# Designs tried in a protein design chat: VHH binders against q330m9. Part 7

Target 1, 357 residues: q330m9
Amino acid sequence: AEQEPKELLEMSTDTERLLEENDLRPLWEVEKDFGNQFGGFEADIWKWEDIQASIDAIERDVPIADLPPGFQRRVAVPVNTGYRNAISNTIYVGVQTVSPGETAPAHRHGANALRFTIDGSEDMKTVVAGEEFPMRDNDLITTPQWEWHDHVNDGDETAAWLDVLDLPLVLDSLNARNTFENHELDRQPVTKSQGYWESQYGRARPFEDTKEDGIPGPFEGNCAATPPYRFSWKDTLQTLRQRAENDDPDPHDGYSLSYVNPATGQPPLFPTMSFRAQLLQEETDPHFHNAVDAYFVIEGEGATHVGDDVLEWSERDIFVIPPDEIHHHDPDGEAILLGMTDRPVFEAFNFYAEAEP

## First folded at step 15 (VHH)

Design r01
Fold by OpenDDE, look of step 20:
Parts: C-alpha cells; sequence; structure tokens
Structure r01 (fold): chain B 357 residues (1-357), chain A 124 residues (1-124)
C-alpha cells in the first residue's frame, strides 16, 4: 500500500541560515530545482565542520519519517556557486544521516548511486538487492540503477555517509527524468545472505551461461552493468599500501586504486562515474582535462591548486575541480582521497581529453 | 628562481600619471594570477589590484576607476597604469605572484612572491 504523502517538517530559521551560509541545501529543495539549470561551475570546497553542523541541524529538525515520499532521505547537499543543484552538473554529492532506530525507506531509481561510509558501524546496514551490507567506516558500497535499496540503523549512534549519484547528469545535462519507484514496504525483504553478491564476482565464482548479467529494469544500453557490491576499506587500504610500497606513483594522482566494476574487473565502476582511492605523499604534477574531478578527503590534509585558486582541505572535506582547469595536489604529509569523476561519460563517446600545461 | 622586477616609479604631481611594469621570470607567468600591493609610510601592506590568469581584474576601492592592471603574457610583464594620482597613493609598490586561497566560505587573496618594489611619490 502506498504510504500517504507526509508533509515536510519545517526547519528552524537557524538551520536555514546555516545551510545558506555554507552553500548547502536540503535534498528536498534541491530536487525541485533539477531540470531547470544548466551552467558552469567553479572550483569549490566544503569544510566538514560546516557540513557536520548543517546535517546535525537537519537531523534535529527533520526526522526521516516526516519526509515526503520520493527522496525520503535526510541529506545535506553541497551546491556549487555556479551550479546550485549539486557540486557539478554531472555529479551529485550529499552527506546523509540516519539516526538510531530510523529507516530510510526502500526505493529504486534510474540514477546510479554510491555510498561511502563516514561514520558507520556493524549495525548500520544498507540493504541493496536483497542483501544487507554493513556500513563500516570508509566502506564503499554500490547501489546500482533500479536496485531496491534502503538504509537501516540498528545501532546506538547516528550513521553518516557520502551519497554520490549521477543525478545532475540525468536531470540537467541530459535533461531527462529520473525513473523512480517507492517500495510498498519501508524495508525490502532480505532475500540474500550476507556475502552473496561478493560471491558472484570473486575470483572463484559461478560460471553459468545465464543472461543474468543484464541491465536491471527497463533500461537498455551497451555498458556492463554494475552489481551490488561492498568494497571493504580494510582490503582497499591494504591494497593501496601495497601499491605505495612496491609501485611508482602516477605523477598526477599519486598511488591510485580504481574501484573497478566487479563484473568486468575493469574501470569504470559505473558507466557514468569512476571512483578511485588516492594516496598522496608528495606534490603532484599539474594537468588538466575536460572531465570533472570531485574529492572526499578520507585522511590527511593539504591543498589543491586549481587555476588561480588554492583549495585548502582537511579530513572529510569535499571539493570539486571543474573541467579544463589546470590543477595539482599538494598534500601536507600523507593524505588519502576518494576521487570521483565523470570521465567515463566522455570516454564512452571518445570525447575525453587530458594534457599537461 | 622566481624573480619579479618592478620599474616605472617616480615623483609626480597630484593629478599626474605613472605606469608601473613588472617583469617576471623563473615560472610560467601565464598560469598565475598577478597583482600589485603597496605600502605607504607608517601603514601596512595593502592590495591595490589583481589580474587572474584568465584576465579578470580586481581593484581596491581606493584606486577603482583610476588604476588599470594589465598583463602581457608573451613578455612576462605585468602593468599598472595609474591615473589621477593623489598624495595618498604615495607608497612603495610591489609586484606579486598571487593566488586565491579558499577554505570553505573564506576566500583570501595571497601572494607567495613579491619584487623589491618601486617608489611612487605624489607631491606638489
Amino acid sequence: as target 1 above (357 residues)
Amino acid sequence: DVQLVESGGGLVQPGGSLRLSCVASGFTFSTYAMGWVRQAPGKGLEWVSVISSGGSTYYADSVKGRFAISRDNAKNTLYLQMNRLKPEDTAVYYCARTYTYKSGSEKTVKFDYAGQGTQVTVSS
């Protein structure tokens, strides 16, 4: 039974002011403006202190249960000065929280989504395609298009994570609708045991001549589908350290690991977005490209030079580099970044271009 | 080594004009924002004008409408045209390699290199 529409609880004036002062917006406002803007954006950075204060204020003012159907998620959304719906016109980043005992209800959509855990626990679960994935700190979990997903916090602390979606690409850049469906239940049935999806895409996995690896839902295309998958930070970090100890760094990206599509074993993770873990120990060389780079600071501090600007970043900050800007990173010590890019969109059409100044 | 060498300063009467030049070397000039700062006797350092690598310009309120900053990337040279000079414009003028430091909502223009300066004196 479709839940009756609920009215959105109003935020306090202080909360609204806080969001406005820090170039943050609540999701339910942002979603109304999609499809109406297409423009450039600039290099920008959002500090964790401001993000934290904002999302905490939203949490205080707005229980998830009071949010209307649709994007029934409590999210603080960094918005660019030039593009007010997201950090860029292709990539959406949000910080979502779920309080103890709360459930973000099950839904699915055409947009691709990724969760990067900021504050997690074993008792915080994102349920995707029938499997409960624990959200441990810095775990990266895919929510592929048209897969049912909900979030449940059975812990005693508020869970927080990064939402990354290609919403702006769909809604603004392609000027299309985001196909969306609410589940009849708040929580989807758990039909898979923990580890099921991993077992499908490991080194030892079933090899059946079944067409089960198609694109979910009503969608068609020529790209490999992204399966539901949890990338353990423990494993990722171990691999990253191995690379730092044994290999040479990329002059621009440092020691980088790609989150590959488990189905193909190759980047990109999504047809529209590529993700990487980057360990930086030294200043990188400048370059520029026509793709967007967005970053979340996992560990460390430093600065990124972008054109005439220097973005000073620290842990859990979010920053974005616009296309065609000369940029390089300057870590203060060792830093680890989550890199997000729309590069695959360009590559799909042979439009990607990169150069050194 | 980064070098910035200013020239064009001097003594002028109120209402007069001067054109300052700064020749840059030791870095890719075209990729940096450049600016002018000045220091008057007994006063602190003050931003006068900045020009981005893309050619966008900024002026302090005190000089807006009177001064014009420009650059010639082919010559690695920064310019400051100063018109309608006032006694209050008397200062040592420094050429500076600049950048905008961004931390959240805070944006600050900074510089990492400056020249030795050129004296500008406006007096009757």
Scores: ipSAE 0.273, ipTM 0.672, lowest interface PAE 1.2, mean pLDDT 92
Fold by ESMFold2, fold request of step 23:
Structure r01 (fold): chain B 357 residues (1-357), chain A 124 residues (1-124)
Amino acid sequence: as target 1 above (357 residues)
Amino acid sequence: DVQLVESGGGLVQPGGSLRLSCVASGFTFSTYAMGWVRQAPGKGLEWVSVISSGGSTYYADSVKGRFAISRDNAKNTLYLQMNRLKPEDTAVYYCARTYTYKSGSEKTVKFDYAGQGTQVTVSS
């Protein structure tokens, strides 16, 4: 008798029962399932007009005070088909708004975060570790691990910014709890004048020959803690322009700079994520790497080729490139991108890999 | 220069079969999605089938279950096996290099290069 194709691929019923009874699986079944826990991530793009329309709908229907406990922030979250909680399994990107007179209440947590300002004003502030940071367009402001932060709009217009956190890595990939604490006040006390945190990392700075690098809160580690800090767009743009005038572009990234940890003067900005600004004036060369790249379009328009997809982007769009996908950028004239990556995680494990096709 | 050269067309009776081939040159074939597009008499262009760089296949409803697309990256060759042919399949068939363009929720399959085409005629 000829065996059916199903029978050729099966273990005996007794063997299957024994394995199942003891919570065991044979390696060849387990090995086929590895790498599929989160599904397949796709290259994808979120257009600003769709994001804005969605946030406007939330703002009409859901007052910030009525949001669930722990989520009293109005945020629209780009989600990937393969993950559905964030843009990737390691990086969370959200677009948050605060309307005139609103406060996103003070809290602190273990996940690292930054804010990249989209629509800001002098009277829209992120308050971090006792200092008010006015949110000006295209500024990057850190709200690092275990620092108190709240968002206060004393202005006349709704403000918007990009949130970027390592929350998916911490909560879902590592299945750890994000330790957090609500402040008893919605607006934390302002205990430092504006410019205090920046002044601590200048060429002339306080000398502390006995200072030890501490990790805030209940956490420990070997990486220097990231301080609260504002990277001004004016300085960032000036640096990019100087590079374009004097240097050759990187074949894959154009004219780029890294938002470094101010405490070390070196990347990455956070132990889990690094960030860069990239000025593109011409088509880049293809490459691929095993870290995810997510992008926000600061200025300009163009396209990014990702495998057999083409993502057509314009100002304020958000897009993502999955690991191991061959990609390159083709700006329409000049464009500037904010790049976000989990590369530091791969580097910490000696696992980062990059190649050209 | 990108070149796509189709072959394998001809005259067949309804219910017959044909196998189309397309030899590609001038680009790294294995890294691109490829597809077949056809133009029937008096009609516009119609997508027939697409195969991704990774080998995933997609078919128009009108040909699903009857046509099979495949690729041989070592020979830079795209194939279309056409079975149970109908008079409605009569068209010029073009080999194409394709991309999926994404703009938010909108997705469009486009091609940037196509061959000269090969005629398939299904007639009793």
Scores: ipSAE 0.014, ipTM 0.539, lowest interface PAE 7.6, mean pLDDT 86
Fold by OpenDDE, look of step 15:
Structure r01 (fold): chain B 357 residues (1-357), chain A 124 residues (1-124)
Amino acid sequence: as target 1 above (357 residues)
Amino acid sequence: DVQLVESGGGLVQPGGSLRLSCVASGFTFSTYAMGWVRQAPGKGLEWVSVISSGGSTYYADSVKGRFAISRDNAKNTLYLQMNRLKPEDTAVYYCARTYTYKSGSEKTVKFDYAGQGTQVTVSS
């Protein structure tokens, strides 16, 4: 009697004990558990109204001075239903506010960070690696790993922006600790003039034989480092419009521009995260991939189909698409999205996969 | 064009059983959640059951334990096994392509296409 394949997998009690005592598991059991460590990763959407209400409430209830050192940041953090620490196990997104006259004190960390300005002004600055970067609306500013950064609002209005970090990748997915350091001062010294970092990575750039272009801090790796950089929305939008006027859209992403690493001139912006501006004018074609896509709605309204779900989004909403879910966008008119993805992590290991249904 | 064609309805006595079928065409059936809605005389549409593309099932409280939704993706067919039928189950039953609309914490199940329906009458 040909033992059913299930019977072939039965182990003796002694074998089971042996495995357990030695923290070993058979392959077939391990395979069943692969991908299940973080609970159910669901397509989710966070409405701006709710985010705003939440962050305002935090501001009312929690003085910044009462926050622990290094975490003197008021942030509303969207968390996925299945993964309660962030929107995904690889990407962290938060909405941070800084009130007039307030300073988020200087610190640095191993995680990469990006700021996307929601409500900004010329008087709102993020100081990164000694340079003051103005935070104008929809500006994208990099905060590379181990670079000192602080935020100062010398304006009359509350500033708001997206914090995007690869923190979950480090802490949860890789089970590592985030290297972190507080600065001795609340505000780092400004040692660079405005435009310094941009000047280092323009079309005309300094040529030095000994490019100490190493990774800042105690870190080692094979990827190009991301420099401090401000992508102005004005320039980005202009280029995006040129694309929309002159070129054909990608069937999945519409008119898309990638924020490239200034050091290389190519994506990804970070070794762990890519960012793009996407202008959508029509419904896109469905596809799926094993990377996570998170979105911030810069302008417009519409919906994104994700598997059996439809995410209805409007301006300043945040939503996330889990891996391997068939998805496409359906804008109502014209919309512009900030796309955030962990695709580079997969590509670095030749694990990225994308297909159409 | 999306088409949904229901069949299997009829007249049955209380306590009886029926099996409804819905044949889908014009779209990739396996990638969509599907459901059954019904409309009783003088009443609005009511969700009866939904099955996700992944095979997860939902039932209205009124039919839970009596009805079973299933799908055969190879045949592009949705089924509804209805057991222990009651007079209150009398309605036109529609096959529907379904979505869950999410807006923050709000979730709503909707359909974009439905068939012409099949009449189910439960009467002594």
Scores: ipSAE 0.636, ipTM 0.833, lowest interface PAE 0.5, mean pLDDT 92

Design r01
Fold by OpenDDE, look of step 22:
Structure r01 (fold): chain B 357 residues (1-357), chain A 124 residues (1-124)
Amino acid sequence: as target 1 above (357 residues)
Amino acid sequence: DVQLVESGGGLVQPGGSLRLSCVASGFTFSTYAMGWVRQAPGKGLEWVSVISSGGSTYYADSVKGRFAISRDNAKNTLYLQMNRLKPEDTAVYYCARTYTYKSGSEKTVKFDYAGQGTQVTVSS
């Protein structure tokens, strides 16, 4: 809402002092500042060429082993102008790389994490909760809260992927601590065969291991609702294509598939973040909502109109749409986007709102 | 249909002032950035000033301190106050619906609609 310039109400110096000395502020001043703590949150786009150049430079200059304990990950982090720690105050997106023969050491943390593979291979593994997940191109892999995870590149090429976490939400927006622990080993023990976690959440499930809340299987960590899971791009794309061929598009989002929680069969994937694959073939209709939308361009090129701005994107670009900005997409041909949103946070508290202009 | 209609142009002496107006219709005016572009004889189009939907203003260096862009959303009207006019300001002035194209660090201001223009002539 465009706030009209409000005339400053004048108070006596004594009153001002009294308020200041007691850490008090008048309501009209507080209201004025509400929503402006993260000023300058703008629609923005990071081009892959720049991201790649940056991460390559980091790879060249900084061996993983030389990174500080707890931060032994080479990541280029898109940061918004108004919030310089991440793409938004709720969602963190980073581009991480692991060179051949390198290991990002095993650790766990309270934050939810997701990996979306940009450059992967069969020999690039993320080990989560004792299972080795191959990181193939465009695979989406969940890392549940407080589950041990590490990344091992046994391949011949540098792997790259998106790290998506709710770190800003936890650390800054909620002013909470992100618990973190390093494993005693660089690599966690592999205690599960490949496919184990998936088998827990298939159509046939171990009935005896179902939790009271209906979520299958015990977790070593915080018994998170989101299990370790690999969403195969091959399968996702196939489903997406089926939708495009047989169904009608959403006027705002095109052909969209939500990555659902395997345990529940429903979105959101995380309590704090939802993810979707979007296939766009035509210009979409404008709308706005109070959630953040971040995007990674999986395939194609185009533009997204956001308020007064037009974000011109191409393959592997990252862009972000601030809350309450009118926006729509204009693909040049067919494009596929990974959408990332903090919508679930709002929905959980019944704060989510969307509308058309 | 999007329409932009400029007015307020004319002949003025150096050092004089003019106020241009542009009435917009056919779209939600308040949700768009608007701007003024001008074309001098024998020259290309150049941006003069832009005002965002939020009210932020931008000026070309050549007009900074002399021109002021403003808008009245209730009237769907864009204004350009031009003071201390110079012969170099002689041009056809166009009202334009504007966007800022972003590509990484690169930003470019463009417009998709412009009016018919109004002639401003600064001469002794």
Scores: ipSAE 0.677, ipTM 0.848, lowest interface PAE 0.4, mean pLDDT 91
Fold by ESMFold2, look of step 22:
Structure r01 (fold): chain B 357 residues (1-357), chain A 124 residues (1-124)
Amino acid sequence: as target 1 above (357 residues)
Amino acid sequence: DVQLVESGGGLVQPGGSLRLSCVASGFTFSTYAMGWVRQAPGKGLEWVSVISSGGSTYYADSVKGRFAISRDNAKNTLYLQMNRLKPEDTAVYYCARTYTYKSGSEKTVKFDYAGQGTQVTVSS
């Protein structure tokens, strides 16, 4: 049978006035607005050649002196047609560049951030919590909540990287504030030798007898804090190849590695987002789920089918799969993707769902 | 295995009407965009109309206002209502499963499966 529309219900103008006078709305009017507060999110793709042209243009047109104090960044931001600020309503992805001799000044804030290096070098560094982390191609570096960080290009070539943050979730969906502080110096003091943060995890380490909650800054929570850490591409790629030689691929994701929280040895890397390196050697099986997936193409080319759309990608392209869309990947030979998802939020609420068509 | 079976073609006078049908099997019909493509004698394939999985419809300029595409997901059936037919509409009409390919700002519509076709002839 056909479903009767709720809009056919009527009530008196006196009742409508009483509701309005008391800042009340009837459920059937409110219910129409649920799920429609934001525009529909679409599957889409941003080609590296267009991104590159855009970031080159920004560098030509935006003098450093014109930027606000404490904010000196050049970023091209993939924006979804249905949500203008980011690739989705939960995940922000940006492509940032820094020219030779530039510094993105030191600050700290409540939002967690990930840096995935696109064009790097030994002399391009992210400095986090007192340690210099060299940014080499395809390295993943965390700049976690409330840790001082700055980005310094002492090399002779422009560097580029992905920024990935859960800021749209926090600011737009939860309507919260991102607590923020500028350092008095543009470059924070380097107080740790290179390798310090890496040495604290997965190894013999100092035991500290006094327990405390390790969440930095004014924040509290139930998840282990994410430490400053660099996941080298060399080690990641080696592990992917070991998986391909020894294990069966996942039917939907291929040979997959999770970038785990080093402090726990477990996913997710951040409480709100998980990240994967995925090696694809064959067409995957279709599925859908209620978490968003975003991707950066580390190596190779291929296509991803999303409902009625086919997204054709190649190296360094960025693409997004909206929630609930049936999708699968079809690499041309083999490809490696960086996968990004808000799935941990759904799991924390017992709300994650996944199925095959 | 994907199968598409067209029917409803025939001989019709100019200004007449025909309704084409296409029964689909071997895939989840409701989740795919579907379309019609035609091939006139001695010519290549020409797209005619597309309907998305969500029901949005699109038409080639040559048929806008004269043809109407529709679908019945419960019956796995695609339709094309063809009105005010012209001799230029004479062709074999194929039912096809379709996708919109995106490469940055560029968008193209491609077809991955087509049926055997049904002949439409507009002549006196």
Scores: ipSAE 0.016, ipTM 0.574, lowest interface PAE 6.4, mean pLDDT 86
Fold by OpenDDE, fold request of step 23:
Structure r01 (fold): chain B 357 residues (1-357), chain A 124 residues (1-124)
Amino acid sequence: as target 1 above (357 residues)
Amino acid sequence: DVQLVESGGGLVQPGGSLRLSCVASGFTFSTYAMGWVRQAPGKGLEWVSVISSGGSTYYADSVKGRFAISRDNAKNTLYLQMNRLKPEDTAVYYCARTYTYKSGSEKTVKFDYAGQGTQVTVSS
C-alpha cells in the first residue's frame, strides 16, 4: 500500500484539552489510529535451524519441571516484529518439544488448538477428550476448545510439533479474558479407546435424534463445534497425490486439500482458522487478501514473494504473509505446505476480500 | 521481458545537480520496490537509495540530505535528484528492481534486474 502524505490538521490547545478531558477525539485522529493498534505486521520467515537451536537452548537452561503450573511446556514462539506475542494478532504458532519421559500436564482453555507433528512417534501421545492420539510425522490433531488435553512422550526421542491456536484473536484482538483451567491430575483419565472420536464422524456413524449444539464448556455460538480428531498424514498425502494427478491446481494455492470439520464435512476446521495441505509444483499467480496466511513447510524448498519481500523457505520453516500484501509462491521443484489462515473469521461476518493485482 | 533504461547522467561541476530517470517496462512497476546503485571506478556496487512500493525511502549515509529518490507509477519511472554533487559521487548509476531478501535473521536488500547504467562524472 502506498503511503500517501497525510495533511496535518491542527487544533487549538484549548480544544485539544477539552476533548481529552472528556475522553473525546476528533474523527480524523481516530481514523488515523484505526488499524494501527499493533506496531505493524511484516512478512517474515523463521528457519527451522534457528527454531531448533533456540528450543535446544531453552531446554538446556530451563528444565520443564521448573516451569510454572500451566506453562510446563517448552515452546519457541515465532513472533512478528509489530506483534510480539505471536506470528499474527489472530493466529498463534508455537514449536513445542517434549523430551522422552516428559509430560505436559493436562489443562483446557477456551482457545481452539491443533497440533501438527514435526517429529513424532507411536509412543508420543497427545491425549484429547479422553483419547490417546499417536503423533506421527505430519499428523494433524485437533484440540478443540475446553477439551482436556495433555502430552506424553513415552518414546526414546524428542517429539516436536506445531501448536496452532486462535488465542491472539481472543485475548489481544478482541481483548477478552483467557478461559483456562488446570486439571487436578497431570494426566487426564483415558476414557475412550483409540479411534473412538474418528468413529463418530465416519460415513457410518451413530445417529441420535436429540442432538445438542455440541459446543463444550460455558461457550455459546452459532458455529459448528470441532471434534477431537486425528488427520493421518498417510491418508492426507495419498489424497493430495490423487488431486495432483487428476485435478487442476488452484492458480494461487496449487493442489490444495482442506482439513475439514469432521462434523460437517466442510471447511473451516475451526470457526476461526482454516488449514490446508498445499502441493506446489509450479509458480503460482499473485493475489492478495485481507486474511493472514501462515505456512509451515512440510516438504521441499522455494520462495514466496510478499510485497517487496522474498521469503526463501525450506523444510520445516515457518513463514507468514500479512493481510493485503500481494503474494505468490515459487517452489523449487515440488513442495508441500501447511497453510494456516484466519479467513473463516472474515467469512463469518462477510468481511473476507480477495483480489488480483 | 524486464527492462530498465537509465538517463540523465553527465558531466557536472562540484556543487552541481543532476536528475536521473529510469523507465521501467515488462513488469508491474507499482508493485515493486526500486532503487539506485552505483559503481565508482575501482570500487564495488553500493546502494544509493531505495524506494518501496509504498513510497518509503532509504538513503545511504553518504547521500542523505543531497539526493532524493522518487517514483511516478503512472509513468513507470524512477527518479534520482542529485544535488550538491561531489567528486566522490562519480560513478555509473544503475536503476534496479529491488526486493528484501529474508531468510530467518538474514535480511538483505537485493535486486534482480538492473539497467545498463548512466555515467555521472563530477569534476572541476
Scores: ipSAE 0.637, ipTM 0.853, lowest interface PAE 0.5, mean pLDDT 93

